# VH-VL binders against o27280, part 488

Target 1, 266 residues: o27280
Amino acid sequence: MDSMNVPEVLEIKRIVEESESVKTFIFSWDFRREVRPGQFVMVWDFRDEKPMSVSLIDPVRSEIGISIRRVGEFTDRVHGLSEGDLLGIRGPYGRGFELMGRDILLVGGGIGMAPLAALADEATARGMRVDALVAARTADELLFLDRLEAAGVNISTCTDDGSCGFKGFAHERLLTLEENHDMAAVCGPEPMMFQVMRILDERDVPAQLSLERYMKCAVGICGQCCLDDTGFRVCAEGPVFWSQELSRVREFGRYRRDPAGRRVPW
Key: E = the ipSAE of ESMFold2; O = the ipSAE of OpenDDE; V2 = 0.75 times the mean of E and O plus 0.25 times the DockQ between their complexes.

## First folded at step 22 (VH-VL)

Design Ai16 (framework fv_marstacimab; at its last look DockQ between E and O 0.89; V2 from the best seeds 0.85)
Fold by ESMFold2, look of step 22:
Structure Ai16 (fold): chain C 266 residues (1-266), chain A 118 residues (1-118), chain B 112 residues (1-112)
Amino acid sequence: as target 1 above (266 residues)
Amino acid sequence: EVQLLESGGGLVQPGGSLRLSCAASGFTFRSWSMSWVRQAPGKGLEWVSAISGRGGKTYYADSVKGRFTISRDNSKNTLYLQMNSLRAEDTAVYYCAKHDWYGSFDIWGQGTMVTVSS
Amino acid sequence: QSVLTQPPSVSGAPGQRVTISCTGSSSNIDAGWDVHWYQQLPGTAPKLLIYENTHRPSGVPDRFSGSKSGTSASLAITGLQAEDEADYYCQSHDSSLSSSKVFGGGTKLTVL
């Protein structure tokens, strides 16, 4: 209630087609409004407003990029836009990733690689070693591989169907890779994140996981993004949480909530 | 220039002890697991021992467990192998090797010879 | 002994293709562990030739290639040259508590 942001109407500067179902929309951005990897923005198409993770943070070019997967009516409309079209943007919001140490592991599933790509750029710019496990259902859905390679990230891929890299789930591949990390950052389907978190906890690797929940206000006052058992609000205390915070949340990895607050199985 | 330089090899009698050292340079030593790998004259490669980058986890082949101790000093960029209760079958060239993320050995030293004979 | 088996020797004429097999089990290769390959010239330390089943480090000629299927892996060398005469080792990880890294027994390649 004490602070509110009004959306700024911004022109789509460039559109990058990342896959059949994912596009990155790039805007000019005034970096007096600081943006951290793992924070989100609310994207307004003048009809609906949805939270989207920031995938590109480029203060040198004064650009921000937002990667959007086509999954419904709102994202279908946004995918139909062209360069020069307008969107409303408010934010950034939420708690971003915190880098520590020298050796970081990224584990991303599908569109969950978007905030991790931004984090990878920051980590490599700081001289950190970055190892990224990039997961998807199929090879065509693996995101940001060329960008990660160009940044000097060590990449391992896994696909459910085996079309690229390790055949299987991210947590299964993780068990067959060397450990030696100071921290991990994880984003993707919540069941995947739960399994990866368990492995990282057993290995004593501090992990930060980025959650998605239904949002309305984005500033922590409406309660729509709350996690059971803790009272954490994804839009205010998250979307990035430490694994020790999430270990006390019974719903994590077990079910999700619809806009009415009802438990829905994964 | 990335280098691994072993030292400490030599002739020792059965039951004796020897300490090998491996000086590392040109890479961030603490970020990577390290191994000792040995090769008896005319024979193949045998993995001996490994240690995690921060030193918290150690691993040993069954043939040396209880007799050899791997360690590292990250402030000196140095890997060690303390070899006790040496046997004739421990005679080999001992290589220091760096792991990568995928579990391969991407950098090797030139080795140091250990001969166990009476 | 080694849980990864390789033929003790292979041979080929210059310009030809040879393959070197590496056969493991469900506790290593078939459990999802990668296979890596090393070349050892006489009197020298081993050199990484292939990592993560199929990838070549910078500086390794593209006539060397690797593959993996089921419990087996293979190193292929095309356009065989005299300088390829060496010992070749596969390496993986075994999930037994006492072994974390394992080498195959080695294969001596002779260029005829």
Scores: ipSAE 0.757, ipTM 0.884, lowest interface PAE 0.8, mean pLDDT 89
Fold by OpenDDE, look of step 22:
Structure Ai16 (fold): chain C 266 residues (1-266), chain A 118 residues (1-118), chain B 112 residues (1-112)
Amino acid sequence: as target 1 above (266 residues)
Amino acid sequence: EVQLLESGGGLVQPGGSLRLSCAASGFTFRSWSMSWVRQAPGKGLEWVSAISGRGGKTYYADSVKGRFTISRDNSKNTLYLQMNSLRAEDTAVYYCAKHDWYGSFDIWGQGTMVTVSS
Amino acid sequence: QSVLTQPPSVSGAPGQRVTISCTGSSSNIDAGWDVHWYQQLPGTAPKLLIYENTHRPSGVPDRFSGSKSGTSASLAITGLQAEDEADYYCQSHDSSLSSSKVFGGGTKLTVL
């Protein structure tokens, strides 16, 4: 057994209320263990374990942040925790984002902004120009706006109900924005990512997309997160994929597999 | 300091040609689309032409299509407008303008005057 | 004549609130394209005043505000000052004109 696969029991250093449904849990982190934006960790509340994206990487403060959306029993329990409480963290796992070029476009939806926020910090620290299209269903669901703005990120917002920014979907908003980017990073609902990828491909903008799938082992063994028909394991070969890779993935934007392995439409 | 500086304006006869230049400084030139916007004496603003940051895409107003050519040299941080078959109605101050991500013009030059007259 | 329609002139006394309308169509403002506003002082180049419908660039006072609804946009100036006397232009994008940027006809604001 690799020590990497053993959860470390960590104390919640602080909790940031990002929205009504999203909290960021901050932990002390030993950066001898490298972590990259786009990678995920397995969070263990001593009853169940779930994969969560790293949303904050702060080598200066020796901290990482994990943003968790309240969506079920596990996350309900986690959201009930307080500063000083303990969680098990193992990882990081998966392939993170690769930065290239000078100008980067971020397109995020909902909790998908979590890994992109971390990427934004790294990109801005490297002196890159960062434009971020932040999408959500409503204004109160938009994440990390103040954080991104403070980092010098140019922000465009999109909401389904028009309560903030562009009224409509991210791919629709994207069509109305300038196109001068060396690469793009995308994370959010898969239907959104599918449409955004198509636009970026038409624009000849290299794109990386972070997929979300049911992950059990996180180490590429159980196969629960395998993608049709490539056999890509989201936890091992992903969760970040290049658009060229995803173009080969039949299920992308169409369906996913549930915990039982059944195909379920988006 | 962010700056755009137009040059190349002057007096030309109808049917003549003129080439405008815009020197950019203070920002990463290749990262931004650029436009030419003109303003006839006592009139409003009229968009003329645009070019993407890397120069791969160009756009023209109907009034100048086939006559004007926008180009850029990113190694020189310079935007150009080749104007052929000039007409009296092309008489205007020509501004160089930088695009932002939203498609607005956040930086403007001071303009160069083009006068087309016999 | 312009794709975007503005009133040719508006006026107000110092301290008053004035609004400048920008009326478009289904091919520009109502198509989802943003509206931007520019201020042009006499004898000077235009200056970006409002971008992305409502946002102010650094240095622009908060007494300037923009809004957008349906096929129209509006620039509001509160606490009108003498220095606000200028021409104001709205700008957007029109899908019917082969990816063309479009300006309003401009509005001359006179401070009485």
Scores: ipSAE 0.911, ipTM 0.949, lowest interface PAE 0.5, mean pLDDT 95
ESMFold2 (binder alone), look of step 22: mean pLDDT 91; pTM 0.937

Design Ai17 (framework fv_marstacimab; at its last fold request DockQ between E and O 0.94; V2 from the best seeds 0.88)
Fold by ESMFold2, look of step 22:
Structure Ai17 (fold): chain C 266 residues (1-266), chain A 118 residues (1-118), chain B 112 residues (1-112)
Amino acid sequence: as target 1 above (266 residues)
Amino acid sequence: EVQLLESGGGLVQPGGSLRLSCAASGFTFRSWSMSWVRQAPGKGLEWVSAISGRGGKTHYADSVKGRFTISRDNSKNTLYLQMNSLRAEDTAVYYCAKHDWYGSFDIWGQGTMVTVSS
Amino acid sequence: QSVLTQPPSVSGAPGQRVTISCTGSSSNIGAGWDVHWYQQLPGTAPKLLIYENTHRPSGVPDRFSGSKSGTSASLAITGLQAEDEADYYCQSHDSSLSGSKVFGGGTKLTVL
């Protein structure tokens, strides 16, 4: 029975502390509802409902993992939960990543590494070469490094403050790494994604970018996530877009909107 | 087993030509850039040329531009170096080397000797 | 003279620590390019020792370590052993030389 408009109440099976501010919540999942890397679910805490990316897809153990960064009231409440507590889950929703070729580049900033970690697992399971550039403001915010290493992913790190790896922004690091990729997948702060997209376009690397609106307030993924000039809905036509689709979007990388819908600079 | 095996070295007169080959096995050849690196007897390492995994980008040291041509045949897992207008200064062991993502040379062949002498 | 400058030789007694410097410029190491290190035993091809400034490939002992700061890099060898006697090369990339790979001039390590 299809109940996509009503959350299914699930028990938190395990909680993994990924960092001081990020936890992964693991649930048993019936994979008759298929899940693809880059898709999202709506998480309901019996008061409010927010979109979250799936970071773990394990059909063998019948588990999914949802990684949540503590950024406000909803996520504070969810971070206060324990194993055995309940959450409502709807989904999955949205368009996920498409894999092509044999050599893939991942570029992730902060929590944006969550959907890319799931993609890395699928890519390595297909025998693809996976290179991952993992970015954060500081070393303590670099996510999923042990998991990526265990999967056989080649990792390079960069931090704004230089506390781990390359000191600087992801796009600056990318210029000092070797090319030779058939495609790229990018997820993180929108200014980072804009700069990375420009480099990948110059290199003629097909790129898919996930627009999760990390800084956008009052934008729900379902029906509230429209983009300027195109009418694209992040929850329906995205959250994953090809770079050529995003080249037509005026707001991408140039501004964001406050909770009232007003344009504000990035 | 991952291997790079160079061949085609030998003795050649100044102004002559020689073609080096490097047979690759044990890894996905087309995924990686490749280089030629040379070492004159008793001297240090000198990078000579590089080619991207697909073969669309090539780079040359100034000392060999216009005289050497790097190429690859991904269907045969083989890297080539065509050396023309050879000079005594080109006398060296020539190594085939695989790039990794970070720009290091993680796999090397044992080299083939090129001697340019009249 | 090489684009990357290394001392021609260094020496140390067994058990001691030695360092090998690699000095570049604003167009290579100072532009953010990584430094890699190779060990070359007599009569053999070079072998990757350190990549991405500080990382060791599988099989390289942890007494070998690398660092990078500003326009320079260093290779440190602690607990020096007789089998460490070899030539050592640093390598990076130089944006001003048509974006090409560059090696240091090499350093001969002698174990006394």
Scores: ipSAE 0.800, ipTM 0.909, lowest interface PAE 0.7, mean pLDDT 89
Fold by OpenDDE, fold request of step 23:
Structure Ai17 (fold): chain C 266 residues (1-266), chain A 118 residues (1-118), chain B 112 residues (1-112)
Amino acid sequence: as target 1 above (266 residues)
Amino acid sequence: EVQLLESGGGLVQPGGSLRLSCAASGFTFRSWSMSWVRQAPGKGLEWVSAISGRGGKTHYADSVKGRFTISRDNSKNTLYLQMNSLRAEDTAVYYCAKHDWYGSFDIWGQGTMVTVSS
Amino acid sequence: QSVLTQPPSVSGAPGQRVTISCTGSSSNIGAGWDVHWYQQLPGTAPKLLIYENTHRPSGVPDRFSGSKSGTSASLAITGLQAEDEADYYCQSHDSSLSGSKVFGGGTKLTVL
């Protein structure tokens, strides 16, 4: 097996169009290299490299899926690829989600549903009850609904514009749902995660949240993804954090650092 | 098969007490909130009380607050309703109902009749 | 007396479309709480018909549909059948009543 830090050139086996802006790229994977929901890989298109969440983990088919949202130049190039084309993949990296208890709540926003979809698969395979609150700006941006439904996940949707499900934000919808969960996993826009975490804390529901920060090395050496004050490296100590850990992170839900190291408000 | 089976109903005098039980089967009992809903003869449905899956939170309708106590034993998959200081207006069929995630009642028992009369 | 208001009765001929309204307030339906519907056949326990405003449990035919707007909800039944004769109840949650589920007064549907 090759070093996890050396990109493996892999052929795109399949491409699933999840939405207008999101595609899932499926690759053959040697599962002697373990991968957990919540971990990420570095995707290399031979020009640039970006961290991407693993959204599908299928040991039976020996495949993984990486869901990528079209948001910039790199992702534009990747979205232009076809089945049979090649990408460099190295990893996986970071701390993934831990499953605990019998009943799990998933709260995801937009592309944040990617790692949660993988987590849902694992949880359901373990016989856990999975409730998923899926949020997006519009109905067309809701991700993985069919997949989650097929897995037996209870789904509730909310959209900013009310085009599907609850009209409003995820934290607002959450207040109107039942509370019988042993743990929660949250991933999406940081303002959403911040509000959701507050609610979960009030409800005494242990929560894990996946953060997104600018990453360069993915191996905890460059410091680009360091969180202020704590020194947490999102690529090493995260991207999945417990709510207790994030309670110590001043910047959480407030701002992030851009590639130049400047504070950028959410 | 998912099932709820109520028991404990009967005839009682005003001021008396009854304890209703609801035996659950076919689902993970502790994972869901449970409610009691009653229906007086020829009348509509009235929510009575609810309890969270772990039993840590309870809620009561104003009409029964201070008189009724909802509880559960998850080891026995059983829901209870202790009814004290019963009144004639408490006469009803009492249904045990399972909550779903959305706050609806997706499973109902067949009910047990409680008659409060002199 | 019921927190949610329903018409006491509605009727229709077989094959027709009927609607049952459920009117709430700013403290329940208008506050963002979902509306659920139940069918109660004579002499039986209620059965969940619609959950989360518009969703049908498995086994419920698609001729039953729910909608929600503002402070009100509606149950529509198309292709009315004799077996649809029953009482129908809407249910929601009221934020002004701590943890309280609330029902409508019920609507008796008669199939002519």
Scores: ipSAE 0.929, ipTM 0.959, lowest interface PAE 0.5, mean pLDDT 96
ESMFold2 (binder alone), look of step 22: mean pLDDT 93; pTM 0.950
OpenDDE, look of step 22: ipSAE 0.906; ipTM 0.947
ESMFold2, fold request of step 23: ipSAE 0.771, 0.786, 0.765; ipTM 0.898, 0.903, 0.892
ESMFold2 (binder alone), fold request of step 23: mean pLDDT 93, 93, 93; pTM 0.949, 0.948, 0.948
OpenDDE, fold request of step 23: ipSAE 0.926, 0.927; ipTM 0.958, 0.958

Design Ai18 (framework fv_marstacimab; at its last look DockQ between E and O 0.94; V2 from the best seeds 0.85)
Fold by ESMFold2, look of step 22:
Structure Ai18 (fold): chain C 266 residues (1-266), chain A 118 residues (1-118), chain B 112 residues (1-112)
Amino acid sequence: as target 1 above (266 residues)
Amino acid sequence: EVQLLESGGGLVQPGGSLRLSCAASGFTFRSYSMSWVRQAPGKGLEWVSAISGRGGKTHYADSVKGRFTISRDNSKNTLYLQMNSLRAEDTAVYYCARHDWYGSFDIWGQGTMVTVSS
Amino acid sequence: QSVLTQPPSVSGAPGQRVTISCTGSSSNIDAGWDVHWYQQLPGTAPKLLIYENTHRPSGVPDRFSGSKSGTSASLAITGLQAEDEADYYCQSHDSSLSSSKVFGGGTKLTVL
């Protein structure tokens, strides 16, 4: 019957060290396989396969960039690779961000800035005004600041320890910034996204939020990425959801799931 | 070139009314909150009123609340301040100012003088 | 009677460093609201010098700098020049005034 999409084995063209814990791996890419901001790929290191966000979409150079945070055995192995080494890539998969209006707010926490950096490039190319709130625990963990600045994005930073910008959480900083946006795009730790979504909903700002769940097939048939209460499959109906879609999901912001699908508190 | 130009100032008796205008050019007007800021002769700056880019939210200093009304016409790129029940202490140069995302006033007009005197 | 307090005046000779303070409270600066600074040359409208506590808009010389700590903010001017003679205002937001922008009382800088 139907075949699973198989990984294409690609050579790592360049590696950019974004921080001590985040690297961007750049590959040559044939854009007959169209890629939109907010979509993801499955990265295969010949042992395991994990979903990773696309952070760079460059049709002019025929390049795609994938940003990976070191968080465990798989990502440790990938971080140990060099230019010229091979990885398998499946995709892209999922629903990307939809742009609307003229004024967009980006709110990113940690590695969540990766898909938002790609979105910022598209938004600025369309002539939109882009404001980005970039959050991290410390200054050294703030991602993509130079790239966003070069694109003409207005940046505000916040850090938990106050080492750069506003001291505190992204939702606290958001309350001290101006509100003139037609839409928002949000990606980061789920508790942060929940708090930011509440503020944006109160302000009547349409918001899209990018979720992560455990994925195996990435094409919507295995059910491993389903959300409670709705049956949404993050790999098929997401990873980007409108805030209205997420308001029907009781698990959002309340708990997470382990690889076996068990509920685990945040 | 980004510019703001106030008009409508003049001499008014106490209890009178006056309407100020601020013409905006060189930027997407509807994307920015706007304020009126005033400065009495020889005195400091005093924030008066603000309006959101879409026009749905307005704010007023306590000293003018109930007497002044801020509004905007985004089709004409124009900000307004309707001033009623004017008092001598309202005598000032009135500036229109554009908000940036950070809450600063990044662009100012030249100002228009309002004198409330008998 | 502003909720943000600035000295009424400061002075310095050409080439010197001067500092202008802006002292607020837990309802404004210490509540996490940014401090912005404006220069007003005689007979002109104010001009933004510093936004978001420390950032300079394009075209503002790097001899102007801002800082913020606790309930206070500071504007520093190094290499003082005659054209720096102006009034300087800090500005923030005060939560006790409900969505209210506030200016300091202003500081007259005199170049001797």
Scores: ipSAE 0.734, ipTM 0.881, lowest interface PAE 1.1, mean pLDDT 89
Fold by OpenDDE, look of step 22:
Structure Ai18 (fold): chain C 266 residues (1-266), chain A 118 residues (1-118), chain B 112 residues (1-112)
Amino acid sequence: as target 1 above (266 residues)
Amino acid sequence: EVQLLESGGGLVQPGGSLRLSCAASGFTFRSYSMSWVRQAPGKGLEWVSAISGRGGKTHYADSVKGRFTISRDNSKNTLYLQMNSLRAEDTAVYYCARHDWYGSFDIWGQGTMVTVSS
Amino acid sequence: QSVLTQPPSVSGAPGQRVTISCTGSSSNIDAGWDVHWYQQLPGTAPKLLIYENTHRPSGVPDRFSGSKSGTSASLAITGLQAEDEADYYCQSHDSSLSSSKVFGGGTKLTVL
C-alpha cells in the first residue's frame, strides 16, 4: 500500500466560519506533498471517511484548508470539532485544474466555490485576471466573497431568490457578462455546470469542470464513482474534467449513482 | 496608468470617410472588449460600436450599420473606427471606452471631434 | 427617444438628497441586464460612477448609491455638493437591439 493512502492524523489549526453551514478547517501541511486546486482529500473522523475538496493552499504558511458543508451525520460531527482536535487526512487525490492563458472565468455554486477559491489564489498569484461568478440559493450561502475580493478577483454574484446580486441561476447571469476569457473553471451543482458548459462551448471558451460523485476508495479501484458510458473514474481521471471529456459522459447533468450504485436524478 | 487616447477626428464633407484611432496603454488590451461612444454637441451619449477582446465579434448601432467598421490591432494596442458615407448627424465627439466584465465602460478617452459639414 | 428614460433635469440644494430615475423595459433592465451610471462634468469625458446596479468604483464616495428594481433603476446622491453639478447617464444593454449597449437621455443636475 502506498504511503499516501494512509491517513495522517492532523491537528485542526484553525477553523474559519464561512457561512452558517460551511466551515473551513486549516491544517499544517508538508508541501513536499504537492497539492493542486481541484484535488480532494479523504477526511477521516475515526468513524467515517468522506472526500473533501481543498479550498486553501498556502505554501507560505505551510497550510491547507478544507471547506466542509454541514449536510449529514459525518459533517455534523466534524462541525462539532474545535481547534486543536484531530482529523485523519489522506491524499491528495484526483486530477486538479490546469491554468492556461491570462484571463480566467470561475463559475461556482454553493460549496463548489471551495476548489475554485484555491484556484483563484493560484491564478492571481500568477498575475492572471480572474473573474468569478459566485452563485448560491441565498445571500447567506455565498462563499469566499471577502477572500476573493482581497485576492483581486472581480466578483459577480447571483442568488436564486435575488437576495444578493443577480436574481436567477449562474448560467442566466453568465449570459449577461462579457466574454473575454481564455479558459473557465466550473464547480457546483451539476445542473448548473451542465448549463454553464453549454454556454461556454457556444462561446468557444475552454472549460474545466469539477464533478462530485460518491467516492469510496479515492484510488480508482472500487468503481463507485465511474461515469456512464466512458468508465471515467471521478477519483482518478477526475474530479476535474475538460468539457470535451464530459461531452462524452451520458449521465452528466442528468443523474448520478448513489452508494448502492443506483441511478438517482439530480 | 490606464489610458485611452483618441485621434483622427476632423472636418469632413458629407459622404466622406474618416478613420479614428484609439491608443490604449496601461492594461492588457486584448483582455477587454472596446466600444466607441459618441456625443453630438449639446446632446447625450450614444453607443456606436463594440468589438470583443480578440476581435472575433463586432456589434453596431442601427444608425451606423453598413457605414462604420470597428476593428482592433492587439499587437499595437489600438482600436479603430472606419467611418464611411458620413452624414451631418454623425457630427459628435467620439470616445473610445473599455468594457469591464459587467459591461460598463470603466475607462474613457478624452474624445476626438468629428464634424461633418458641407 | 432614448431606450432608457431619464428626467431631463433635477436640482437640489447643498446637503440635500436627490434621486435620478432610469426607466427601461422588459428588453433591458427587466430582462436582467445591469444598469451602470456615469457622471459627466462640463467639458469632460464621462466617468463611471456606479456599475452593476449598486457598486462604486474606487474613488467614488459613498454618498452616491445605485438601486435597481423591476424595469427601473435609480441613482441617489446624498449630501449634495457643488461639485456634483453635472450630467448623469444610465446605461444598460438591450436584447431587442442586436445586443446593443444603450444609454439614457441624460439628466442635468443643478446644485442650487
Scores: ipSAE 0.916, ipTM 0.953, lowest interface PAE 0.5, mean pLDDT 95
ESMFold2 (binder alone), look of step 22: mean pLDDT 91; pTM 0.939

